# Ledger of designs, part 24: VHH binders against ATP synthase subunit gamma, mitochondrial (ATPC)

Target 1, 283 residues: ATP synthase subunit gamma, mitochondrial (ATPC), of Arabidopsis thaliana (Mouse-ear cress) (q96250)
Amino acid sequence: ISTQVVRNRMKSVKNIQKITKAMKMVAASKLRAVQGRAENSRGLWQPFTALLGDNPSIDVKKSVVVTLSSDKGLCGGINSTVVKVSRALYKLNAGPEKEVQFVIVGEKAKAIMFRDSKNDIVLSVTELNKNPLNYAQVSVLADDILKNVEFDALRIVYNKFHSVVAFLPTVSTVLSPEIIEKESEIGGKLGELDSYEIEGGETKGEILQNLAEFQFSCVMFNAVLENACSEMGARMSAMDSSSRNAGEMLDRLTLTYNRTRQASITTELIEIISGASALEAAK
Short names: E, the ipSAE of ESMFold2; O, the ipSAE of OpenDDE; V2, 0.75 times the mean of E and O plus 0.25 times the DockQ between their complexes.

## First folded at step 9 (VHH; framework vhh_8dlx_2)

Design u4 (at its last look DockQ between E and O 0.01; V2 from the best seeds 0.00; counts 0 for: pae O 9.7 > 2, grease 24.5 > 24.2, placed apart)
Fold by ESMFold2, look of step 9:
Structure u4 (fold): chain B 283 residues (1-283), chain A 122 residues (1-122)
Amino acid sequence: as target 1 above (283 residues)
Amino acid sequence: EVQLVESGGGVVQPGRSLRLSCAASGFTFSDYTMHWVRQAPGKGLEWIGNIYHSGSTFYNPSLKSLVTISRDDSTNTLYLQMNSLRAEDTAIYYCARFPKYYSWGRESFDYWGKGTLVTVSS
């Protein structure tokens, strides 16, 4: 093949390398901007665990799986993982008198699940990450879900951030105020709430509703931030791998270029020598 | 074409009751969570409450004891019952539908009625 073709390939690969390095740096910058907030949000709800419980195995009639995914690709297995877990939760919780529905956040899980789970999707939202991820914004999303999706239990599926090379598929469960109140009446994990004196004129039901809404907002805030961190970390890794692959390809093309150039020069010299030898022989 | 048409508004004396209705057409009404929202003169929008497809309701805590939302899926009609009306309940009342699929940052409701005016005065 010609030296020009190889040289043009080398230029193209070098440009790809530059682009993927830039994408890695952007993902790294975004990760640093949100990582501390994600880690700090992990404890936002923790002090109330004894009051409301954390019972992911509780059996309920209506489960809603909230699948958190990204809007952009090129982030490894982030999205396929949450879809797998969401489908497993569907099989685990579905039955003749038990219903499972999906709430999908993010374009990537929507695209995957729309083809075979559309009838079970009750709400889908995309483009969440186009706006700043703060508590106020995520609490509006939580409010949209509460006001438009009926549930006994929400199972929030996301990738918990561990490091730029590791994320952990995680399920967080939030119960409806009705289920929380029922468990309180039978002396379950919420029995301590019944022992408190209520002041200020609010009913126990109103207090439980407000607390459940706060819990859901906090859990969603952490889950969204964790998943964003995991997305950025996975994207950094993917772009780093792409840059290394481009470098390897550039190395191979450089060898090919040098060999092609040497072969072209050698062929020209042989033709010149052969022509001169033919002239001398004809002499 | 989705249409929501409110009715039942008018002038009512304080302390009386009023029932508003919202006729829905152009979509499978029983599949959607439906909402009531109001806007008092010179004020912003105030969410009143919803009703899920199952018939369960969720209310604005400030209004919970004053209102009742119901639906009749056989007639595609949404209702708002208001009791012990006060002058501060004077507002335009809207029914609204929330979309199943949306992009973040857009308006909450995809379809609204034109509203029905309720005036509470002596």
Scores: ipSAE 0.580, ipTM 0.813, lowest interface PAE 1.4, mean pLDDT 83
Fold by OpenDDE, look of step 9:
Structure u4 (fold): chain B 283 residues (1-283), chain A 122 residues (1-122)
Amino acid sequence: as target 1 above (283 residues)
Amino acid sequence: EVQLVESGGGVVQPGRSLRLSCAASGFTFSDYTMHWVRQAPGKGLEWIGNIYHSGSTFYNPSLKSLVTISRDDSTNTLYLQMNSLRAEDTAIYYCARFPKYYSWGRESFDYWGKGTLVTVSS
């Protein structure tokens, strides 16, 4: 192996290391920003969770699974995990008298799920991660989803941020007004809804409809923010790993380079000595 | 053998500061990202923050208390500085190691300390 070949490889690896390091820093900055947003948004969605609870195990006829993924890669296995959970939900909720449909958010999940679940996908939305989405934008997305699906339960699958190295696939459930009403009659946490007095001219059904829609938007907003945190965290970790690996490779290549160089010098010296000896013999 | 040993815990009054240490042995400490986590009585595990091998730090945004994570690679020691402690900071504090670079995808840390108890009480 020529010293030049090794040197060229070293340059390439060094460039990779620099790029990944830069990407890590960018992801870190973005993570801090979105974490702040996520914290500030708690006041928006937490009351709904407190009021309505989360009923992931509810048995319904029509389920819509909303799969939240990233648009961009280089973020580890967060997208595959979300898809895995989504598929599991499908299996759990599908049956002869049960229907499960997918709403896919993000290019990466779309790319995966369109391969084997195309017929079950009713809506796909991509290119949402170009800018951090605000509540208004998520609300529009939520409305669009609701316009295109019929559901007893919406099941939002996303990666909840735990740490920069750990993410928890999470499912949040939003129930239709009809299901809420039925469950409230049975009792439990939803039964407490009956204790609230309805003020104004709206019917109970209308109120529940509005509540469900608003809940969905809030849950989606939380999910989008959590997913964004997870994405940035995963990307940081991935880039960090890549950068370090590149560094290690560079060290190995450096050793190789030095060895190769020394060998080359030795060879040249031998050639010079041999040539000199030949010249002396010719005299 | 990989070992993580936390120290520095104890009873402290509200508003005070406390510095925890984690002594690492049995591995190349400088090559690993290290984390602090805690578990309050009756509650689940809560991630506090981490420090990369590069020295970069990240913290749980939900933390109300001011925390600083640092490391000394020459002594293989991880630190957690906590300021303005409150009663809700009462917990067992753990240091944990994140697996090397090729282990991305693990949902769990590969090694944990035994933990050190911090009690914030008047």
Scores: ipSAE 0.006, ipTM 0.242, lowest interface PAE 9.7, mean pLDDT 85
ESMFold2 (binder alone), look of step 9: mean pLDDT 84; pTM 0.843

Design u5 (from t7 with F58W; at its last look DockQ between E and O 0.76; V2 from the best seeds 0.75)
Fold by ESMFold2, look of step 9:
Structure u5 (fold): chain B 283 residues (1-283), chain A 123 residues (1-123)
Amino acid sequence: as target 1 above (283 residues)
Amino acid sequence: EVQLVESGGGVVQPGRSLRLSCAASGFTFSDYTMHWVRQAPGKGLEWIGNIYHSGSTWYNPSLKSLVTISRDDSTNTLYLQMNSLRAEDTAIYYCARFPKYYSWSGRESFDYWGKGTLVTVSS
């Protein structure tokens, strides 16, 4: 009865250990497949910073926070971290004359934020990582956001990959063409663009639009890849910890099983001997 | 039931202007970014532009000087004004709604379309 309950629990814990070991290996394989691409994509946006300036804290009236999260759990604090940063950005940028809205990528941040922020969520996309992503597919996602969400500043919140034991919550900012042009008129670095010879006959507004679109696509591509790496690394760590914890629990249950079995056998022998003795005495 | 119904199409001479309408029902129209898309005979779909909740617009760069999108949230109506029409503007014109929530694996871009209204530009 009690011995069998312990034995059944031991089998369940052993199955969990096997499953978490398998999940660790799958996450490791996925991390190796994407890590190089994430690292290579880090340089895509640096020329835009040199051209457009580096003003991530600019005060704007309409901020849109793009929260990148996973669709699957069991990846440590990856999702709770981006939600916390996104909420902090909301409080920092909200006010009587200022609006903050959310774009959520991934099921986990959606689930958390729908409880108390649903009215501020203007777009939510799930299942992004069902297939391996390339730049072309992420460009389509970026286009969905640009064409359906109005903003002065997009603030992309993601986990930059550092290692399987460390990820860095990061915010990347992309400004609307209108805001870039306004800052250029005040005498920012973009005013230097007028000194460059540009073929094609496009207006300054058209050029700024094209640059903003490309900038956002590049930043999103890097952010998606970085967050995927961080997710896989965190999942490896979580699964490794779960496997060890299951192993330690199995060791303790084995000792309990052995002690319970010994006590049960001893009790059964005493009851058999005592019963036989009582039966002999009753005869 | 979400419905989008385009109207205002017909035959028009080159160089003239035309205004299309899209009547919307079955949803809170003011909450959505709305779009115009067209399809010329034998060609793929071409995005014309959008209009955000605020009334701000964003256009296909190749069409920016030729079109104006507007909305009237009190009548749930989306408009497309087209100027200086050319034979190449002959197409079926659709209004479309972009979903607020979607899955990437099931993405089809717009979740609701009108049946379209035909515009023919001919001499």
Scores: ipSAE 0.645, ipTM 0.840, lowest interface PAE 1.0, mean pLDDT 84
Fold by OpenDDE, look of step 9:
Structure u5 (fold): chain B 283 residues (1-283), chain A 123 residues (1-123)
Amino acid sequence: as target 1 above (283 residues)
Amino acid sequence: EVQLVESGGGVVQPGRSLRLSCAASGFTFSDYTMHWVRQAPGKGLEWIGNIYHSGSTWYNPSLKSLVTISRDDSTNTLYLQMNSLRAEDTAIYYCARFPKYYSWSGRESFDYWGKGTLVTVSS
């Protein structure tokens, strides 16, 4: 192996290391920003959970799985995990009289799920902004989903951020006004809704619809932020790993370079000595 | 070419009913969720409701009691039944289609609109 070839490879690996390090830093910065937003958003969705509960095991006829993924790669296995969970939910909720449909958010989940589940995808949204969407934008997205996808239950699948190295696939459930009403009649936590007095001229149905829409927007907002955190964390971790690997490779290449160089020098020395000896013999 | 053509608009007295139609062509009508929206003079666009491909509907809560959306897939026609019309219901009414797949960066509210039909509620 030529010393020049090894040197060129070293340069390439060094560049990779620099790039991945820079990317790690960028991801870290973005993570800090979105994490703050995620924390501040807790006040939006938590009251709904308190009021309505999370009903992941509810049995309904029409389930819609909303799969949140990233648009960009290099973020580890967060997208495959979300898809895996989404498919699992499909299996759990599918039946002879049960329908499950997918709403896919993000390019990566789309790319995966279109291969085998295209017929079950009712809506796909891609090329979301580089930055996490704000609440107004998420609200519009939520509205698009509600206005174009029929559901008894929306099941939002996203990665909840735990740490840079840990993400928790999570499912949040939002029920349709009709299902809320039915469940409220049966009792339980949703039955407590009847204890609230309706103020104003709105009907119970109108209120429930407004509530469901607002809940969905808030839950989606949280999910989008959490997913963004997870994406940044995963990317940070991936870049860090890549940078370290590049460093290790560089070390190995350095050793190889030194060995090659030494061998070359030795060869040259031998040639010189041999040449000198030949001259002496000729005298 | 996708086309949506609204009809049935006109002048109507308060308290009366009116049925609007939207004729769709150029696409598989039965595969799409269809929408009704309206724009009153000097006001923004207001979403009225939709009808899914299954025939189920989703309405603006404020208008739910006054409107019924239906569809006939055999004739590729969307309907909007309005009851107990008021002066406030005076508007241009549009039928619109929403895409199944779209890019957020190039997002439009709807991918296709009709030209609209004017409904005037006056005594």
Scores: ipSAE 0.847, ipTM 0.950, lowest interface PAE 0.5, mean pLDDT 92
ESMFold2 (binder alone), look of step 9: mean pLDDT 82; pTM 0.825

Design u6 (from t7 with S105E; at its last look DockQ between E and O 0.84; V2 from the best seeds 0.69)
Fold by OpenDDE, look of step 9:
Structure u6 (fold): chain B 283 residues (1-283), chain A 123 residues (1-123)
Amino acid sequence: as target 1 above (283 residues)
Amino acid sequence: EVQLVESGGGVVQPGRSLRLSCAASGFTFSDYTMHWVRQAPGKGLEWIGNIYHSGSTFYNPSLKSLVTISRDDSTNTLYLQMNSLRAEDTAIYYCARFPKYYSWEGRESFDYWGKGTLVTVSS
């Protein structure tokens, strides 16, 4: 192997290391920013959970699975995990009289799911992550989803951020007003809704509709933020790993280079010595 | 080419009923959620309701007038039945298609609109 070839490879690996390091830093910065936002958003969705509970195991006829993914790659397996969970939910909720449809957010999940589930996809939204979305924007997204899909239960699948190295696939469930009404009649946590006094001129149905829509927007907002955190964390981790690997490779190449160089020098010396010896012999 | 063409508009007296039609072409009509929207003179767009691909409907709860949306997938036609029309129902009525696939950067509420049909409610 030519010393020049090894040198060129070293340069390439060094560049990769620099790029991945820079990307790690960018991801880290973005993570800090979105994490702050996620923390501040807890006040929006937590009251709904407190009021309505989370009903992931509810049996309904129409389920819509909202799959949140990233638009960009290089973020580990977070997208494949979300897709896996989404498919599992499909299987769990599918039946002769049951319908399951997908709403896909993000390019990566779209790319994966279009291969085998195209017929079950009712809506796909991409390029969401170019800028961090604010609540108003997510609210609009939620509204679009509601305008396009019929549901008894919305099941939002996203990666909840735990740490840079740990993500928890999570499912949040939002029930339709009709299902809420039915469940409230049966009792349980939703039955407690009847204890609240309705103020104003709105009907119970109208209130439940508004509540469901608002809940969905808040839950979506949280999910989008958590997913963004997870994406940034995963990317940070991936870039860090890549940078380290590049460093190790660089070290190995350096050793190879030195060995090659030494061998070359030795060869040159041998040639010189041999030449000198030949000259002496000729004298 | 995707086309939506509204028809059935005109002048009607208060209290009367009117049925609007929207003829769709250039796409698989049965796969899409369709919407009705109206714009009264000097006012913004008002969403009326939609009909899902399943045939289920959802209406604007703020509507005071009785409306029914239906569809015939065999003829690729969307309908809006309006009953007990009032003067405030005077508007241009549009049918619109909701997109199945879109980019957030190029987001539109609807990807295709009809040209609209004018409904005038007057005595």
Scores: ipSAE 0.622, ipTM 0.832, lowest interface PAE 0.7, mean pLDDT 90
Fold by ESMFold2, look of step 9:
Structure u6 (fold): chain B 283 residues (1-283), chain A 123 residues (1-123)
Amino acid sequence: as target 1 above (283 residues)
Amino acid sequence: EVQLVESGGGVVQPGRSLRLSCAASGFTFSDYTMHWVRQAPGKGLEWIGNIYHSGSTFYNPSLKSLVTISRDDSTNTLYLQMNSLRAEDTAIYYCARFPKYYSWEGRESFDYWGKGTLVTVSS
C-alpha cells in the first residue's frame, strides 16, 4: 500500500472539492439574478385565461411539443425530466391522422432526442441562455416558432422553479387561433369578446391572432425563465452534493493515510530497535 | 450548394397581377418552411409570408388580401402571386429559407436567400 498514491488521491479530491464549491457559488449568483424575474413573469397572461380558455387536454390533430432544456450539464435531472415528459406527451397525442412534432430548445435535450426522434424534430435552437434572458429575445424565439412550425396546440415542457431543492415538471399549452375560435363556437367564452367595446377596426380574427401571439410569447418567457432558475437550483444542489461527497472521501483517505503512515513508522521502529538489540547482543 | 433563384419580375402597370417564381436546389425543398421577403428602394426588409411543408400559409397581415404563396415540391419551386399591384409594391423580392437547426448566438432570420427579382409598378 503506497502512501504516495493515497496522498495523490487526496490532492485530486481536494481540487475537485474546490472546483465544485466554486461552481455552486456561480450557480447561486446566477439564480439570484433571475429568480425574481421568473416569479414576476408567472402572472403575465393569467388575467386573460378565462377569455382564451385553459383546456390543456384538448384533442387536436397537430401537436407540437416544445422541450426546454439547458445548454450546460451538471444540473441534476432537469434535462432528463423534460425529455421524459416530452416523450409521454408524444405517446398521448400520437395516433392515426394525428401528427406530433418536437421543437427543442437547448443542447441537452437535442443530444438525447436526435438519436431516436430526429424525424419528428422540426426545429432545434441552442445557446439561448448565452446572453442574459430578456423578453425581447424570447419573443423573437416565439416568433421563429410561430412562423416556421405549424401547430394546433403547442405543449411547452419545462421545469417550474420552486426552490434550490425542488422543481416541478410543467406543461403549458397554447392553442392556435383557429382552435381557440372553433372551441369558442362550441362554448360561449369568446362570445364575451363580441360584447366588449373594441376601439379601432380590427376583425375578431385579427384580435384572436394578436392575443394568441402575445399569449405564446408570455408563456414562453415565463417557461424559459423558470427553466433557467431550475437549472441553476439543480446545479447548486448537484455541486453541493459533489462537494460533500469529495469531503467525505477526503476524510476517509486522511484516515487511511494516517493509519498507513503510522503502521509504517511502527514497523520501521521495531526493525531499528530489533537490529540495534541484535547488534548489542553480538557485542 | 443551396441555391434560390427568383424570376418573373419586371415592369408592370398598377392594378395588374404578377407571379414570381423561386427555383430551389441543393437541399430537400419539401422539408423546409419557405418565405418571401421584399425590400422597397431605400427601405428595410418587409416579410411577406411563408408556406409550411404542408402547403399551409401564414401572411403578413398588411399584405394578406394581396398575396398568395404556393409551392410545387415536384419541381422544387416556390411561387408568389401578387394581385392589384400598386406603386408601393415596387421592390426587390427575395425568397428565403429558414434553418431547421440553429444556434441563437449569431442568429439571422434566414440562412439562405435568393438574388432577388425586381418588380417595378409604374404607370
Scores: ipSAE 0.670, ipTM 0.854, lowest interface PAE 1.0, mean pLDDT 84
ESMFold2 (binder alone), look of step 9: mean pLDDT 82; pTM 0.824

Design u7 (from t7 with H53R; at its last look DockQ between E and O 0.77; V2 from the best seeds 0.66)
Fold by ESMFold2, look of step 9:
Structure u7 (fold): chain B 283 residues (1-283), chain A 123 residues (1-123)
Amino acid sequence: as target 1 above (283 residues)
Amino acid sequence: EVQLVESGGGVVQPGRSLRLSCAASGFTFSDYTMHWVRQAPGKGLEWIGNIYRSGSTFYNPSLKSLVTISRDDSTNTLYLQMNSLRAEDTAIYYCARFPKYYSWSGRESFDYWGKGTLVTVSS
């Protein structure tokens, strides 16, 4: 091993360390910008869960799995995790008289699932988080899904943010108004809607449609923000690990460099001394 | 090349019915949710409704009782039936396709539109 080879490797490791430290700082800044919004959005749909329920085990004929993923990589396993959960949901809900379709948000889940699930993907959206989103923009995405994908149950798969080192794969279920109405007639938690006075001349069906649409937009907004937080946290962790590994490699290379440099100087001195000794013997 | 061609427009008396057609080519028509949209003179675009791959429909609530959307996947044709036409129904009527795959940053709703067919409701 030569001093030039070691020095060239040290340069490469130093560059990796600088780049990963910069990427960590960018991810940290982005996380700070979105984390409060994600936490504030958690309360938007909670009253609807208490009223409408959240039954992920309900058996329906048309299930749509909405898979939230990132557009960029280097964020640990958050994308493979949501794909794994989405495939599990497909298996649980598929059958001879049942169909399961995918709606994919994000380039990473699209790339993975296009290989073996393309025929089941009815809608795919990329670049959602290219700029920070607000509720109005996510409501438009929710509307795109509602107007273009028929469902009995939407199963939204995302990574809920806990910390920069912890994310929780999460499934939120939103039922169609038709299924909600069916459940209310068999005396479930949804029967509480029958106790409410309906003003303004709207039918129960119209009220349930409006509530389900609002529920979906609120759940989607929170899920998108949570997944963005988890992406940034996972990227911070991945970049931190890479920077530490680079630092450890650099420490080891520094020791090697010093040893090879000393060995090269020693070899040159031996040849000079040996040559001088040979010249002395020739005199 | 994706192509959508509307037909069936023209001048019609108030109170009459009219059926518009949209001939689709260049794509697998049965794989897409299809839509009807109209634009009255001096107004913005108004969404009329859709038809899912299954044949189920979802309508603009303000137009629900006035329109019926249907599709014939064997002829790649989308239909809009309009009843009890009024002067305010005068508009250019477009059929439109929603994309299966799109980028949010470049989103413009529908990826392909017909050239439109003019419906004029007057005596």
Scores: ipSAE 0.705, ipTM 0.882, lowest interface PAE 0.9, mean pLDDT 84
Fold by OpenDDE, look of step 9:
Structure u7 (fold): chain B 283 residues (1-283), chain A 123 residues (1-123)
Amino acid sequence: as target 1 above (283 residues)
Amino acid sequence: EVQLVESGGGVVQPGRSLRLSCAASGFTFSDYTMHWVRQAPGKGLEWIGNIYRSGSTFYNPSLKSLVTISRDDSTNTLYLQMNSLRAEDTAIYYCARFPKYYSWSGRESFDYWGKGTLVTVSS
């Protein structure tokens, strides 16, 4: 292997290291920005959880699984994880007289799930992640989903951000007004809804409809932000790993280069010595 | 080519019933949620309702008139049954297809519209 070849490889690896380092920094910056937004959004969805609870184990006939993924790659295993959880939910909620449908958000989950679950996908939305969506935009997305699906329960699957190296697949559940009403009659946390007085001329059904829609938009907003955080974190981690790997490769190549160079020098020296010896002998 | 063609519109007297049809072609009709929308003169678009792939329906709760949406997947036809028509129901009625797959940048409420059919309720 020529010293030149090794040198060229070193240059290439060095460039990769620089690029991945830069990408890491960009991801880090974006993560900080979206994390702030996620924290500020807690006031939107937390009241619903407090009021309605989280009912992940509710048995219903019609389930819609909303799978949130990234549009871009280089995010580690976060997309495969949400798909795995989504498929698990399908298995858990599928059965006689039960229907499970998928709504897929993001290109990566779409690419995976279209291979084996195309018939169960009722809606797919991609190219969301150029910029983190604001609440108004997410509300529009939520509305589109609601207009296209019939559900007893919406199950939103997303990666909750824990740290740059840790993500928690999470499922948030939103119940239809009909299910809320049914459950409220049975009692429990939802039964406490009856203790609230309705002000104005709206019917209980209308209020529950509005509540469910609003809840879904808020939960979706949180999920989108958390997913974005997770994506940025995963990318940051991936880029960091790549940069380190490149560094290690560079070190190895450097050693190889030095060995090659030394060998070349030694060869040249031997040639010179041999030549000199030959000249002396000819004298 | 995807086509939606509404028919059945015309002049009707108050209190009468009317059934509109939307003939779909150029796509797998059974795979799509279909919607009815109307536009009264001088007013904005008003969503009437939709019918899902399953045949389940959802209607605008603000509608005062009794409407029923149905579909025949064997003939690729969407229907809107309107009963007890009132003057306020005078509008152009459109059938529209909701997209299954779309990008956020190119998102539309509906990806295809019919040309509409005029319903005039007058004494």
Scores: ipSAE 0.543, ipTM 0.757, lowest interface PAE 0.5, mean pLDDT 91
ESMFold2 (binder alone), look of step 9: mean pLDDT 83; pTM 0.836

